VHH binders against Abasic site processing protein HMCES (HMCES). Designs and how they scored, part 195

Target 1, 269 residues: Abasic site processing protein HMCES (HMCES), of Homo sapiens (Human) (q96fz2)
Amino acid sequence: CGRTSCHLPRDVLTRACAYQDRRGQQRLPEWRDPDKYCPSYNKSPQSNSPVLLSRLHFEKDADSSERIIAPMRWGLVPSWFKESDPSKLQFNTTNCRSDTVMEKRSFKVPLGKGRRCVVLADGFYEWQRCQGTNQRQPYFIYFPQIKTEKSGSIGAADSPENWEKVWDNWRLLTMAGIFDCWEPPEGGDVLYSYTIITVDSCKGLSDIHHRMPAILDGEEAVSKWLDFGEVSTQEALKLIHPTENITFHAVSSVVNNSRNNTPECLAPV
Below, E stands for the ipSAE of ESMFold2; O stands for the ipSAE of OpenDDE; V2 stands for 0.75 times the mean of E and O plus 0.25 times the DockQ between their complexes.

## First folded at step 17 (VHH)

Design ub54 (from ub0 with F27E; framework vhh_8pnl_2; also named xb10; at its last look DockQ between E and O 0.88; V2 from the best seeds 0.79)
Fold by ESMFold2, look of step 21:
Structure ub54 (fold): chain B 269 residues (1-269), chain A 117 residues (1-117)
Amino acid sequence: as target 1 above (269 residues)
Amino acid sequence: QGQLVESGGGLVQPGGSLRLSCADAGEDFSHYDMAWYRQAPGKERELVARINYGGTTNYADSVKGRFTISRDNAKSTLYLQMNSLKPEDTAMYYCAAGLEYDSFEYWGQGTRVTVSA
């Protein structure tokens, strides 16, 4: 997984993240660093994207079921990293494989600190090789969305009310991530950064690509992954598996260039 | 699944040079780590050189000082400059790209390099 869409305005995104705490109280996540949120139809590694994490990471004695939403850098920089430039990291940390996550110090250490997060997106992109050409067909991949008589189509964003029909009630894709906190040796703000855990693709996606992000399907899975105060690493890792509850459609090659940030990136073709 | 395309292989005399290239016109590979692997007949596939998205390189001991890996992100192209070639460099050479830690998800079908008198 190396390309996502996360384009919702901050207020719409926040409402899409409504949840219940352990007491059953309806809540919205509280923002940290909201000014770092950079919405785009076409997010790449090393850019910032919003993630959910437990309030307990920030506040002594907080209810670990309460959620913070914060932008973090895609591409985990381990807390022990000694160089001044994250691009010096020997291995790519955009994704980490679920089958070896406990063998790699870059991921095992932050997991031991409970540094689990949920990476948010409208959906992700993946490229399939087309038969008879050397070109690849990109797809936009996302949770099935509930259709009502008032629902709009993904490609019909020609006015504010058409956009709202599609996106105001969009079910965000929720991917399992690990984060770490790095203090640059030359000083400055602490860098929060994440990796997305990957698994073998489900049967429905196997014709597109053999890997997929680990998707947390439903609020129980999301809550358990986030709640490091009540859910051990061993129990949390049981949540990491492929899901068939996924849909997709073909999109144009506009998305190929990561600098293109338009609704056409995810519009059906 | 592999769709990276290698080119530039061929027959060369010992001491000669070749330049391999690897390209994909699809998605933007500038964020990927990339590598060259090789496989001689009857041998295991082995790493030759890798380059991370930031340009940091790593080489197998057998090729240090003779081979240079480089990338052109604007063209989404990976290169391997092979100098002072030896008969033991004879192999199929494979391009690889990935975003997973210490792993590669995309592979090419290979280009043959033969070094003989």
Scores: ipSAE 0.680, ipTM 0.856, lowest interface PAE 1.1, mean pLDDT 90
Fold by ESMFold2-Fast, scan of step 17:
Structure ub54 (fold): chain B 269 residues (1-269), chain A 117 residues (1-117)
Amino acid sequence: as target 1 above (269 residues)
Amino acid sequence: QGQLVESGGGLVQPGGSLRLSCADAGEDFSHYDMAWYRQAPGKERELVARINYGGTTNYADSVKGRFTISRDNAKSTLYLQMNSLKPEDTAMYYCAAGLEYDSFEYWGQGTRVTVSA
């Protein structure tokens, strides 16, 4: 996973993240650094994306089931990193393989501190190798969506006007992430950065790409992943597996260039 | 895999030079770590050189001081400048790109380098 869409305006995104805490109280996540949120149809590594994390990370006695939403840099910079420029980190941290997560210091250490987050997106993009050619076909991959005005799910056959209305009740893709906090040696603000955990593709996506993000399907999975005060690392890792509850449609090559940021990036073709 | 295309291989005499190129076919690889691997007949693929998205490089001991890896993000192209070539450098050379820590998910089909009189 190396390209997402997260285009909802801040207010719409916040409402899409409505949840219940452990005591059943209805809540919206509280923002940190909302001005750093930059909506886009075409988010690449090193840009900021919104993540959910437990309030307990910021407030010593907070209820660990309460949620903060914060923009974080995509590309985890470990807390132990000694140089001043994150681009000097030898290995890419855009994605973290589930099969080696407990063997790699860059991920094992923050995971041991409970630094689990849920990465938010409209969906993600993957490129399918086309048989008999060197060209690849991009796909937009997302949770099945319920139509607001009519029974059934939104699909490629629906009109552009129908697609414009779906965003009001869009079910955000919720991906399992690990974050860390790095203090620049030259001074300045603490950098919060994350990686997306990856797994082997499910059967439904295997014809598109051989890897997929670890998707947390439903509020129970999301709550358990975030709640590091009550759920151990060992228990949380049981949530990391391929998911079949996913849909997709082909999109135009306009998405290929990460600088393109228009609705055409995710429109069906 | 099908999007990365290597070029620049060929037959060269010992002590000669070659410059390998690896181009993507339209997708933006500027955020990817990239690497050159090689595989001689009957041997496993081995890492030759790695470069991260920010330009930080790492080399196999066997090529340090002779090979230089570089990237041009504006052209979405990876290079390997090979100097003072030896018969032991004879191999199929592969371009790789990835976003997963210490792993590459994208590979090219390879370009052949033969160092012989």
Scores: ipSAE 0.750, ipTM 0.858, lowest interface PAE 0.6, mean pLDDT 89
Fold by OpenDDE, look of step 21:
Structure ub54 (fold): chain B 269 residues (1-269), chain A 117 residues (1-117)
Amino acid sequence: as target 1 above (269 residues)
Amino acid sequence: QGQLVESGGGLVQPGGSLRLSCADAGEDFSHYDMAWYRQAPGKERELVARINYGGTTNYADSVKGRFTISRDNAKSTLYLQMNSLKPEDTAMYYCAAGLEYDSFEYWGQGTRVTVSA
């Protein structure tokens, strides 16, 4: 996963992240650093994206089932990194392979500290290799959405009103992530950054790309992944597997350029 | 068929130079780590040079000082300048790109470099 969409307004995004805590109380996640949230149809690595994480990471004795939403840098900068420039990391940390997550210090250490997060997106993009052509076809991949009788496929939103309705009820893609906190050597603000855990693609996606983000499907999976106070690393890692519960459609090449931030990026072609 | 397309390979005399290019026709690889690998006949594929998205480079000892890996993000192109070529450099050269830690997801089909008198 090298490109995502996360374009919902902050209020809509927050509502879409409604959850029940351990007591069954309906809650909305509290924002940390809301000003760092930058909606975009075309999110690339090193940009900030919103993630969910347990409140217990910020507040001592907090209920670990409570959720915070925070924009974090995509591309994990490990806490032990001593260079002043994260771009000097030897290896790319945009994604973390699930099969080697426990072998890599950059991921193992924060994971051991319970630094699990859920990366939020409308969906992610992947490019299919076209046989015989040098061209790659991009696809937008996302959770199946509830077809309301009136709201056809994302492509059928013929009216601005219908489009807004679609996004107001959009089920966000929830990807398993690991985050870390890095203190720059020269001082400054603590950098929160994340990596997306990747797995082999499900059968349905395998023709597009052989790798996919580890998707946490459903509230239980999301809750367990976030609740590092009650759920061990070992138990959490059991949640990391391919899922077939995705859909996708072909999109235009507009998304190829990371600078393009328009609805055309995720529009069906 | 690889998403990455290598070019610039060929026959060259010892001491000669070649410049390899790797380009992608679609995706912006500006955020990807990229690398050149090579595989000689009967040998395992080996890393030649690596460049991260920020331009940090690493070289195999066998090519250090002779080869230079560079990238043009605007052109989504990776380069390998090969100077002072030796017969031992004869191999199929592959371009690779990836976003996963210590892994490359995308591979080219390769371009053949032959160094011979």
Scores: ipSAE 0.841, ipTM 0.917, lowest interface PAE 0.5, mean pLDDT 92
ESMFold2 (binder alone), look of step 21: mean pLDDT 82; pTM 0.830

Design ub55 (from ub0 with F27D; framework vhh_8pnl_2; also named xb11; at its last look DockQ between E and O 0.75; V2 from the best seeds 0.72)
Fold by ESMFold2, look of step 21:
Order: C-alpha cells, then structure tokens, then sequence
Structure ub55 (fold): chain B 269 residues (1-269), chain A 117 residues (1-117)
C-alpha cells in the first residue's frame, strides 16, 4: 500500500469520524495540529494524512476510549533514530508486515508504548499487472458504500451538488497503523509518523496484488486497536487479518503521477 | 508480480567489470527501497546490495569495495556496477523493490552473470 485518497474537507472528515466512547456517548474526535492536514485525491509516502489515536496518548488521566485525530507523516521514523534526516533510514517504513512486526525494533518499540493508530482514507490505490502486456491497471479500493436516492455513486455524480452528496455519507477506510514520536537531534517540533500494517490480500483482491493494508472493519475493531489502556498488544494483533468486505473499480492512469490531485484519480473507467 | 526488468548480464573474465540495470516504468519508483539479490547454482538467494528511497546504501560483506548500487529516479532505473569480478560472483542477479520494511514485494526475472576464464 503506497497510495491513498484522503480528500475530504476537515469538517466533513471530522463528522465522518463520529464515534461512541465506552460509556455510549456520541462524540467527534478532537483535532491536534489541524493546519498540517493536506487533503488530496492522491497521497503518497512522506505526506501527512490524518490518523485516529487514543486521547490517553496526550492526557494522563483521559478515558482511553476517547479519540484524537491528527495529521502524521506517512513513513514511521523511530524514536531512537540518530540522524537528522529521516530519508537516511536504512529501511522503508511506509508499510509494516504483520507476520514480522514483533521482530522489528522499529515497530516493536512503539507497540510496547501502545502507539497504535487508525489511518484514515477515502480508499487506496493498487496497480494490477495485466497478462499479455507490460501495462499496469490502477484500481481504487474502498469499503462498500450504502446507496440511497440522495447519495448516488462516484460514477453517477453529474454536478458539484451530486458529488458533495456522494461524499457526505462516505464510509472512510480504516487501516491499522503504528506510530512513533521522534525528536530531531537539531531541534524543532516532535515528528509524529506512522506505518500501515500489511497482510496477505483477501481472495477478492488477490488478482490485483498479493498484499493489502490491514483493514479494521467496524467500530469494535477500531475501538480495540486504539484503546491501548484496555487492550494489550497481543490482543490487538488478533485484529490484524485480511477482509473480504471490500470493493473496487478500475481508474484511469491519471492517478499514476502523484502530482495529479483531481477527482479523475478515483473516477471509474 | 512486479514489472522490473533486468539487463546487462553476460560472460566476463575474472577481474572484469559489468554494469547491471533494472528498469521500472511505475510512478512509485522514487518511493521504493530497492535491492540486488543473487542466486548461485545450488545456493539460496542472497542480498548483494540495497539502496533506500533516500539513497542510503548497504552492501553484503562479500562485495564491499567492488560493487556499487545506485539509482536514477528520473529514469526509474536501478544500477549495479560490478568491478573486480570473481568466479564466486557467478549467479543469476535479481532486482527487487518494495515499500514493506525489510522486505520486497516486486521482483524481476533476473539476468545471468558468469565469471570464468
């Protein structure tokens, strides 16, 4: 997983993240660093994207079921990293394999601190190698969406008003992540950064690519992944598996160039 | 599978040089960590050299000082300059790319390097 869409305006994104705490109270997540949110149809590694994490990471007496939303850098920089430039990391931290996560210091250390997050997106892109050609077919991959006479579909929107209705009730893709906090040796703000956990693809996606992000399907999975105060690392890792509750459609090659930030990136072809 | 295509292999005398290339037409090249692996007959595949997306390199002890890995993001091409070649360097050489930590999701078909008198 190396490309996502996360294009919603901040207020729409926030409302899409409405949740209930452990006491059943309906809440919206509270933002940290909202000015670092950079919406785009075409997010790539090293960019900032919003993640959910427990309020307990920021407030010592907080209810660990309460959620913060914050932009973080894609590509985890471990807290122990010594160089001044994150591009000097020996290994890519864009993704973390679930089968070896507890064997890698870059991920085991922050997991031991409960640094679990939920990475938010409209959906993600993946490229399929087509037989008989050297050309790759990009797909936009996302949760199945509920249609009503008011909502329409991505392909059915024929005006700005209809497009807005499609996204007003969009179910955001929720991916399991790990984050860390790095203090640059030359000073400056603490860098929050994340990796996306990956698994073998489900049967429905296996013809596109053999890996997929670990998707947290439903509020129970999201709550357990976030709640490091009540859910141990070992219990949380049981949430990490492929899901078949996923849909996709082919998109044009416009998405191939990460500079292209337009609705065409995810439009069906 | 990936769409990595290796070239530049061949037959060379001991002490000679070869330059391997690995082309990738995908737009994700600049974000990949990349590597060269090799597999000699009857041996397991082994890492030769790797280069992260930011240009930091790492080499197997057996090739340090003789081989140089490099990348050209504008051309989406990975290189391996092999100097002072030895018969022990005879192997099929594979290009690899990935976004997963310490792992590679995409592999080429390989190019054969033979070092003999």
Amino acid sequence: as target 1 above (269 residues)
Amino acid sequence: QGQLVESGGGLVQPGGSLRLSCADAGDDFSHYDMAWYRQAPGKERELVARINYGGTTNYADSVKGRFTISRDNAKSTLYLQMNSLKPEDTAMYYCAAGLEYDSFEYWGQGTRVTVSA
Scores: ipSAE 0.579, ipTM 0.819, lowest interface PAE 1.7, mean pLDDT 90
Fold by OpenDDE, look of step 21:
Structure ub55 (fold): chain B 269 residues (1-269), chain A 117 residues (1-117)
Amino acid sequence: as target 1 above (269 residues)
Amino acid sequence: QGQLVESGGGLVQPGGSLRLSCADAGDDFSHYDMAWYRQAPGKERELVARINYGGTTNYADSVKGRFTISRDNAKSTLYLQMNSLKPEDTAMYYCAAGLEYDSFEYWGQGTRVTVSA
């Protein structure tokens, strides 16, 4: 996963992240650093994206089932990194392979500290290799959405009103991530950054790309992944597997340029 | 069938130079780590050079000082300048790109480099 969409307004995004805590109380995640949230149809690595994480990471004795939403840098910068420039990391940390997550210090250490997060997106993009052509077809991949009788396919939202309705009830893609906190050697603000855990693609996606983000499907999976106070690393890692519960459609090449930030990026072609 | 297309290979005399290119026709690879690999006949594929998204480079000892890996993000193109070529540099050269830690997801079909008198 090298490109996502996360364009919902902050309030809509927050509502979409409604959850029940351990007591069954309906809650909205509290924002940390809301000003760092930059909605975009075309999110690339090194940009900030919103993630969910347990409140226990910020507050001692907090209920670990409570959730915080925070924009973090995409591309994990490990806490032990001593260079002033994260771009000097030897290896790309945009994604973390699930099969080697425990072998890599950059991921193992923060994971051991319970630094699990859920990366939020409308969906992610992937490019299909076309046989015989030098062109790759991009696809937008996301959770199946509940078809309201009136709202056909995402593409059928012919009216601005219908479009708004679609996004107001959009089920966000929830991807398993690991985050870390990095203190720049020269001082400054602590950098929160994340990596997306990747797995082999499900059968449905395999023709598009052989890798996919580890998607946490459902509130239970999301809750368990976030709740590092009650759920061990070993138990959490059991949640990391490919899922068939995705859908996708072809999109235009507009998304190829990471600078393009328009609805056209995720529109069906 | 790779998204990456290598070019620039060919026959060259010992001591000669070649410049390989790898271009992507689709995605913006500006965020990807990229690398050149090579595989000689009967040998395993080996890393030749690597460049991360920030431009940090690493070279195999066998090519250090002779080869230069570079990238043009605006053109979505990776380069390998090969100088002082030796017969032992004869191989199929592959371009690779990836976003996963210590892994490459995308591979080219390769371009053949032959160094012979």
Scores: ipSAE 0.840, ipTM 0.917, lowest interface PAE 0.5, mean pLDDT 92
Fold by ESMFold2-Fast, scan of step 17:
Structure ub55 (fold): chain B 269 residues (1-269), chain A 117 residues (1-117)
Amino acid sequence: as target 1 above (269 residues)
Amino acid sequence: QGQLVESGGGLVQPGGSLRLSCADAGDDFSHYDMAWYRQAPGKERELVARINYGGTTNYADSVKGRFTISRDNAKSTLYLQMNSLKPEDTAMYYCAAGLEYDSFEYWGQGTRVTVSA
């Protein structure tokens, strides 16, 4: 996973993240650095994306089931990194393989501190190899959406009013992430950055790509992944596996260039 | 066929030079880490050189000072400049790309380099 769409306006995104705390009380996540949120149909590594994480990471004695939403840099910079420029980090941290996550210091250390987050997106993009050619076919991959009389589908949105209805009740993709906090050696603000955990593709996606993000399907999985005050690393890692509850459609090559940021990036072809 | 296409291999005399190229077919790979691996007949695959998305490079000790890895993101192409070639450099050379930590998800089919005595 190395390209997503996360284009919802901040207020729509916030409402899409409505949840219940441990007491069953309905809540919206509280923002940190909301002005750093940059909506886009074509988000690449090193850009900021919104993630959910436990309030307990910021407030001593907070209820660990309460959630914060914060923009973080895609590409984990480990707390122990001693150079001033994150691009000097030897290995790419856009994704972290589930099979070796506990063997790699860059990920084992933040996991030991409970630094689990849920990465939010409209969906993600993958490029399928076309047999007999050297061309790649991009696909937009996302949760199945509940259809209503007023809610359109992506394929049925032919006007601005219909597109508005598609996104009003969109079920966001929720991917398992690990984050860390890095203090620049020269001073400056603490950098929060994350990696997306990856697994082998499910059967439904295997013809598109052999890897997929670890998707947390439903509020129970999301709550357990985030709640590091009650759920141990060992228990949380049991949530990391391929899922079949996913859908997709082919999109045009306009998405190939990461600088293109228009609705055409995710429109069906 | 793979997502990456290597070219530039061939037969060369000891002390000669070759420049390998690797092109990504129809995709923007500017955010990927890229690498060159090689495999001599009957031997296991060996990392030759690695370059991250920011241009930071790492080389195997056996090629350090002789080979240079570079990338041109505008052309979606990875290069390996090989100088002072030795018979022990004879191998199939593979291009690799990835976003996963210490792993590559994408591989080419290889290009053959032969350094004859």
Scores: ipSAE 0.775, ipTM 0.878, lowest interface PAE 0.5, mean pLDDT 90
ESMFold2 (binder alone), look of step 21: mean pLDDT 83; pTM 0.835

Design ub56 (from ub0 with D28E; framework vhh_8pnl_2)
Fold by ESMFold2-Fast, scan of step 17:
Structure ub56 (fold): chain B 269 residues (1-269), chain A 117 residues (1-117)
Amino acid sequence: as target 1 above (269 residues)
Amino acid sequence: QGQLVESGGGLVQPGGSLRLSCADAGFEFSHYDMAWYRQAPGKERELVARINYGGTTNYADSVKGRFTISRDNAKSTLYLQMNSLKPEDTAMYYCAAGLEYDSFEYWGQGTRVTVSA
């Protein structure tokens, strides 16, 4: 996973993340650094994306089931990194394989600190290799959406006008992430950065790409992944597996260039 | 069949040079780590050289000082300059690209390098 869409305006995104805390109280996540959130149909590694994480990471004695939403850099910079330029980190940290996550220091250390987050997106993009040519077909991959009178249904048959209305009640894709906090040696603000955990593709996606993000399907899975105060690393990792509850449609090659940031990037072709 | 295409292999005499290229039209190189691997007959695949998205390089001890890995993100091309070639460098050479930590999810089909008199 190396390209997503997360285009909702901040207020719409916040409402899409409505949740219940442990006491059953309805809540919206509280923002940190909201000005760093930049909606885009075409987010690449090293850009900022919104993630959910437990309030307990910021406030001692906070209820660990309460949520913060914050933009973080895509590409985890470990807290122990001693150079000034994150691009000098030896290995790419855009994605973290589930099968070796506990063997790699860059991920084992933040996991031990409970630094689990849920990465938010409208969906993600993958490129299917076309046989007999080196041309690739991009696909937009996302949760099945519930049909309503206001939003309609999602798919290639929907008109552009109906497509725009689906965002009012869009079910955001929720991906399992690990984050860390890095203090630049030359000073400056603490950098929060994340990696997306990856697994083998499910049967439904195997013809598009052989890897997929670890998707947390439903509020119970999301709550358990975030709640590091009550859910151990071992228990949380049981949530990391391929999922079949996913859908997709082909999109135009406009998405190929990460500088293109228009609705055409995810519109059905 | 991989999404990357290698070229530049061939037959050379010991002490000779070759430049390998790896390209894929439409591949947005700038975010990917890239590497060259090789596999000699009867041996396992080994890492030859790695270059991250930021240009940081790492080499196998057997090729350090003789081989140079480089990338041109504008041309979406990875290179391996091979100097002072030895018979022991004879192998199929593969390029690889990835976004996963310490792993490559994209591979080429390889280009053959033979070093002999």
Scores: ipSAE 0.790, ipTM 0.880, lowest interface PAE 0.5, mean pLDDT 89

Design ub57 (from ub0 with D28S; framework vhh_8pnl_2)
Fold by ESMFold2-Fast, scan of step 17:
Structure ub57 (fold): chain B 269 residues (1-269), chain A 117 residues (1-117)
Amino acid sequence: as target 1 above (269 residues)
Amino acid sequence: QGQLVESGGGLVQPGGSLRLSCADAGFSFSHYDMAWYRQAPGKERELVARINYGGTTNYADSVKGRFTISRDNAKSTLYLQMNSLKPEDTAMYYCAAGLEYDSFEYWGQGTRVTVSA
């Protein structure tokens, strides 16, 4: 996973993240650095994307089931990194393989600190190798949406009014992430950055790509992944596996260039 | 199999030079780590050179000072400049790309390099 869409305006995104805390109280996640949120149909590594994480990471005595939403850099910079420029980190940290996550210091250390997050997106993009050619076909991959007469599937026949309304009830993709906090050696603000955990693709996606992000399907899985005060690393990692509850459609090659940021990037072709 | 296309291999005499290229016709790698691996007959695949998205390079001790890895993101092409070639450099050379930590999810089919008098 190396390209997502996360285009919802901040208020719509916040409402899409409504949840229940441990006591069963309905809540919206509380923002940190909301002005750093940059909506886009075409998010690449090294850009900022919104993640959910436990409030307990910021407040010593907070209820670990309460959630913060914060923009973080995609591409985990380990807390122990001693250079001034994150681009000098030897290995790419856009994705972290589930099968070796506990063997790699860059991920084992933040996991030991409970630094689990849920990465939010409209969906993600993957490029399928085409038979008999070196050309790739991009696909937009997302949770199945509830079908209604004027919402759900994105269609060419939809009016601009109906197109706008589909996003009001969009079910966001929720991917398992690990984050870390890095203090630049020359001073400055603490950098929060994350990686997306990856697994072998499910049967439904295997013809598109052999890898997929670890998707947390439903509020129970999301809550357990985030709640590092009650759920151990060992228990949380049981949530990391391929999922079949996913759908997709082919999109235009416009998405190939990460500088293109228009609705055409995810529209069905 | 083989998302990447290697070229530039061939037969060369000891002390000669070759430049390998690796391209993907329909896809940009600007955020990917890239690498060259090689495999001689009967041996395991080994890392030759790595370059991250930021241009930071790493080389196997056996090729330091002789090989140079570089990338051109505008052309979606990875290069390996191979100088002062030795018979021990004879192998199938593979291009790799990935976003996963210490792993590559995309591989080419390879290009053959033979160094012989």
Scores: ipSAE 0.791, ipTM 0.880, lowest interface PAE 0.5, mean pLDDT 89

Design ub58 (from ub0 with D28T; framework vhh_8pnl_2)
Fold by ESMFold2-Fast, scan of step 17:
Structure ub58 (fold): chain B 269 residues (1-269), chain A 117 residues (1-117)
Amino acid sequence: as target 1 above (269 residues)
Amino acid sequence: QGQLVESGGGLVQPGGSLRLSCADAGFTFSHYDMAWYRQAPGKERELVARINYGGTTNYADSVKGRFTISRDNAKSTLYLQMNSLKPEDTAMYYCAAGLEYDSFEYWGQGTRVTVSA
């Protein structure tokens, strides 16, 4: 996973993240650094994306079931990194393999601190190698969406007008992430950055790509992943596995260039 | 795995030079780490050179000072300039790209390099 769409305006995104805390209270997550949120149809590594994390990371006595939304840099910079330029980090940290996550210092250390987050997106993109050619076919991959009376069903046959109306009731993709906090050695603000955990593709995606993000399907899984005050690292890692509850459609090659940021990037072709 | 295409291999005499290329049509790997691996007959695959998304390079001790890895993100192409080639450099050379920590999810089919008379 190395390209997402997260284009919703801040208020729409916030409402899409409505949840219940441990006491059953309806809540919206509270924003940290909302001005750093940049919606885009074509988010690449090293850009900022919104993540959910437990309020307990910021307030010592907070209810660990309460949620914060914060924009974080995609590409985890470990707290122990001593150079001033993150691009000098030896290995790429855009994704973290589930099978070696507890063997790698860059991920084991923040996991030990409970630094689990849920990465939010409209969906993600993958590129299928086409048989008998060097060309690739991009796909937009997302949760199955609930039908509405006005917009109808969502899919490759839908018109652009139908697609424009679906965003008000869109079910966001929720991916398991690990974050860390890094203090630049030459001073400046603390950098919050994350990695997306990856697993082997499910059967439904195997014809597109052999890897997929670890998707947290439903509020129970999301709550357990975030709640580091009640759920141990060992228990949380049981949530990390492929899921079949996913759908996709082919999109235009416009998405190939990460600088292109238009609705055409995710529109069916 | 066949998602990248290597070229530039061939037969060369000891002391000669070759430039390998690795490309993917229409897609850019600008955010990806990229690497060259090689596998000699009857040996395990080994890392030759790595370049991260920021241009930071790392080389196997056996090739330091002789090989140079570079990338051109506008052309979606990775290069390996090989100078002062030795018979022990004879191998199939593979291109790799990835976003996963300490792992590559994209691989090429390989290009053959033979260093002999």
Scores: ipSAE 0.783, ipTM 0.878, lowest interface PAE 0.5, mean pLDDT 89

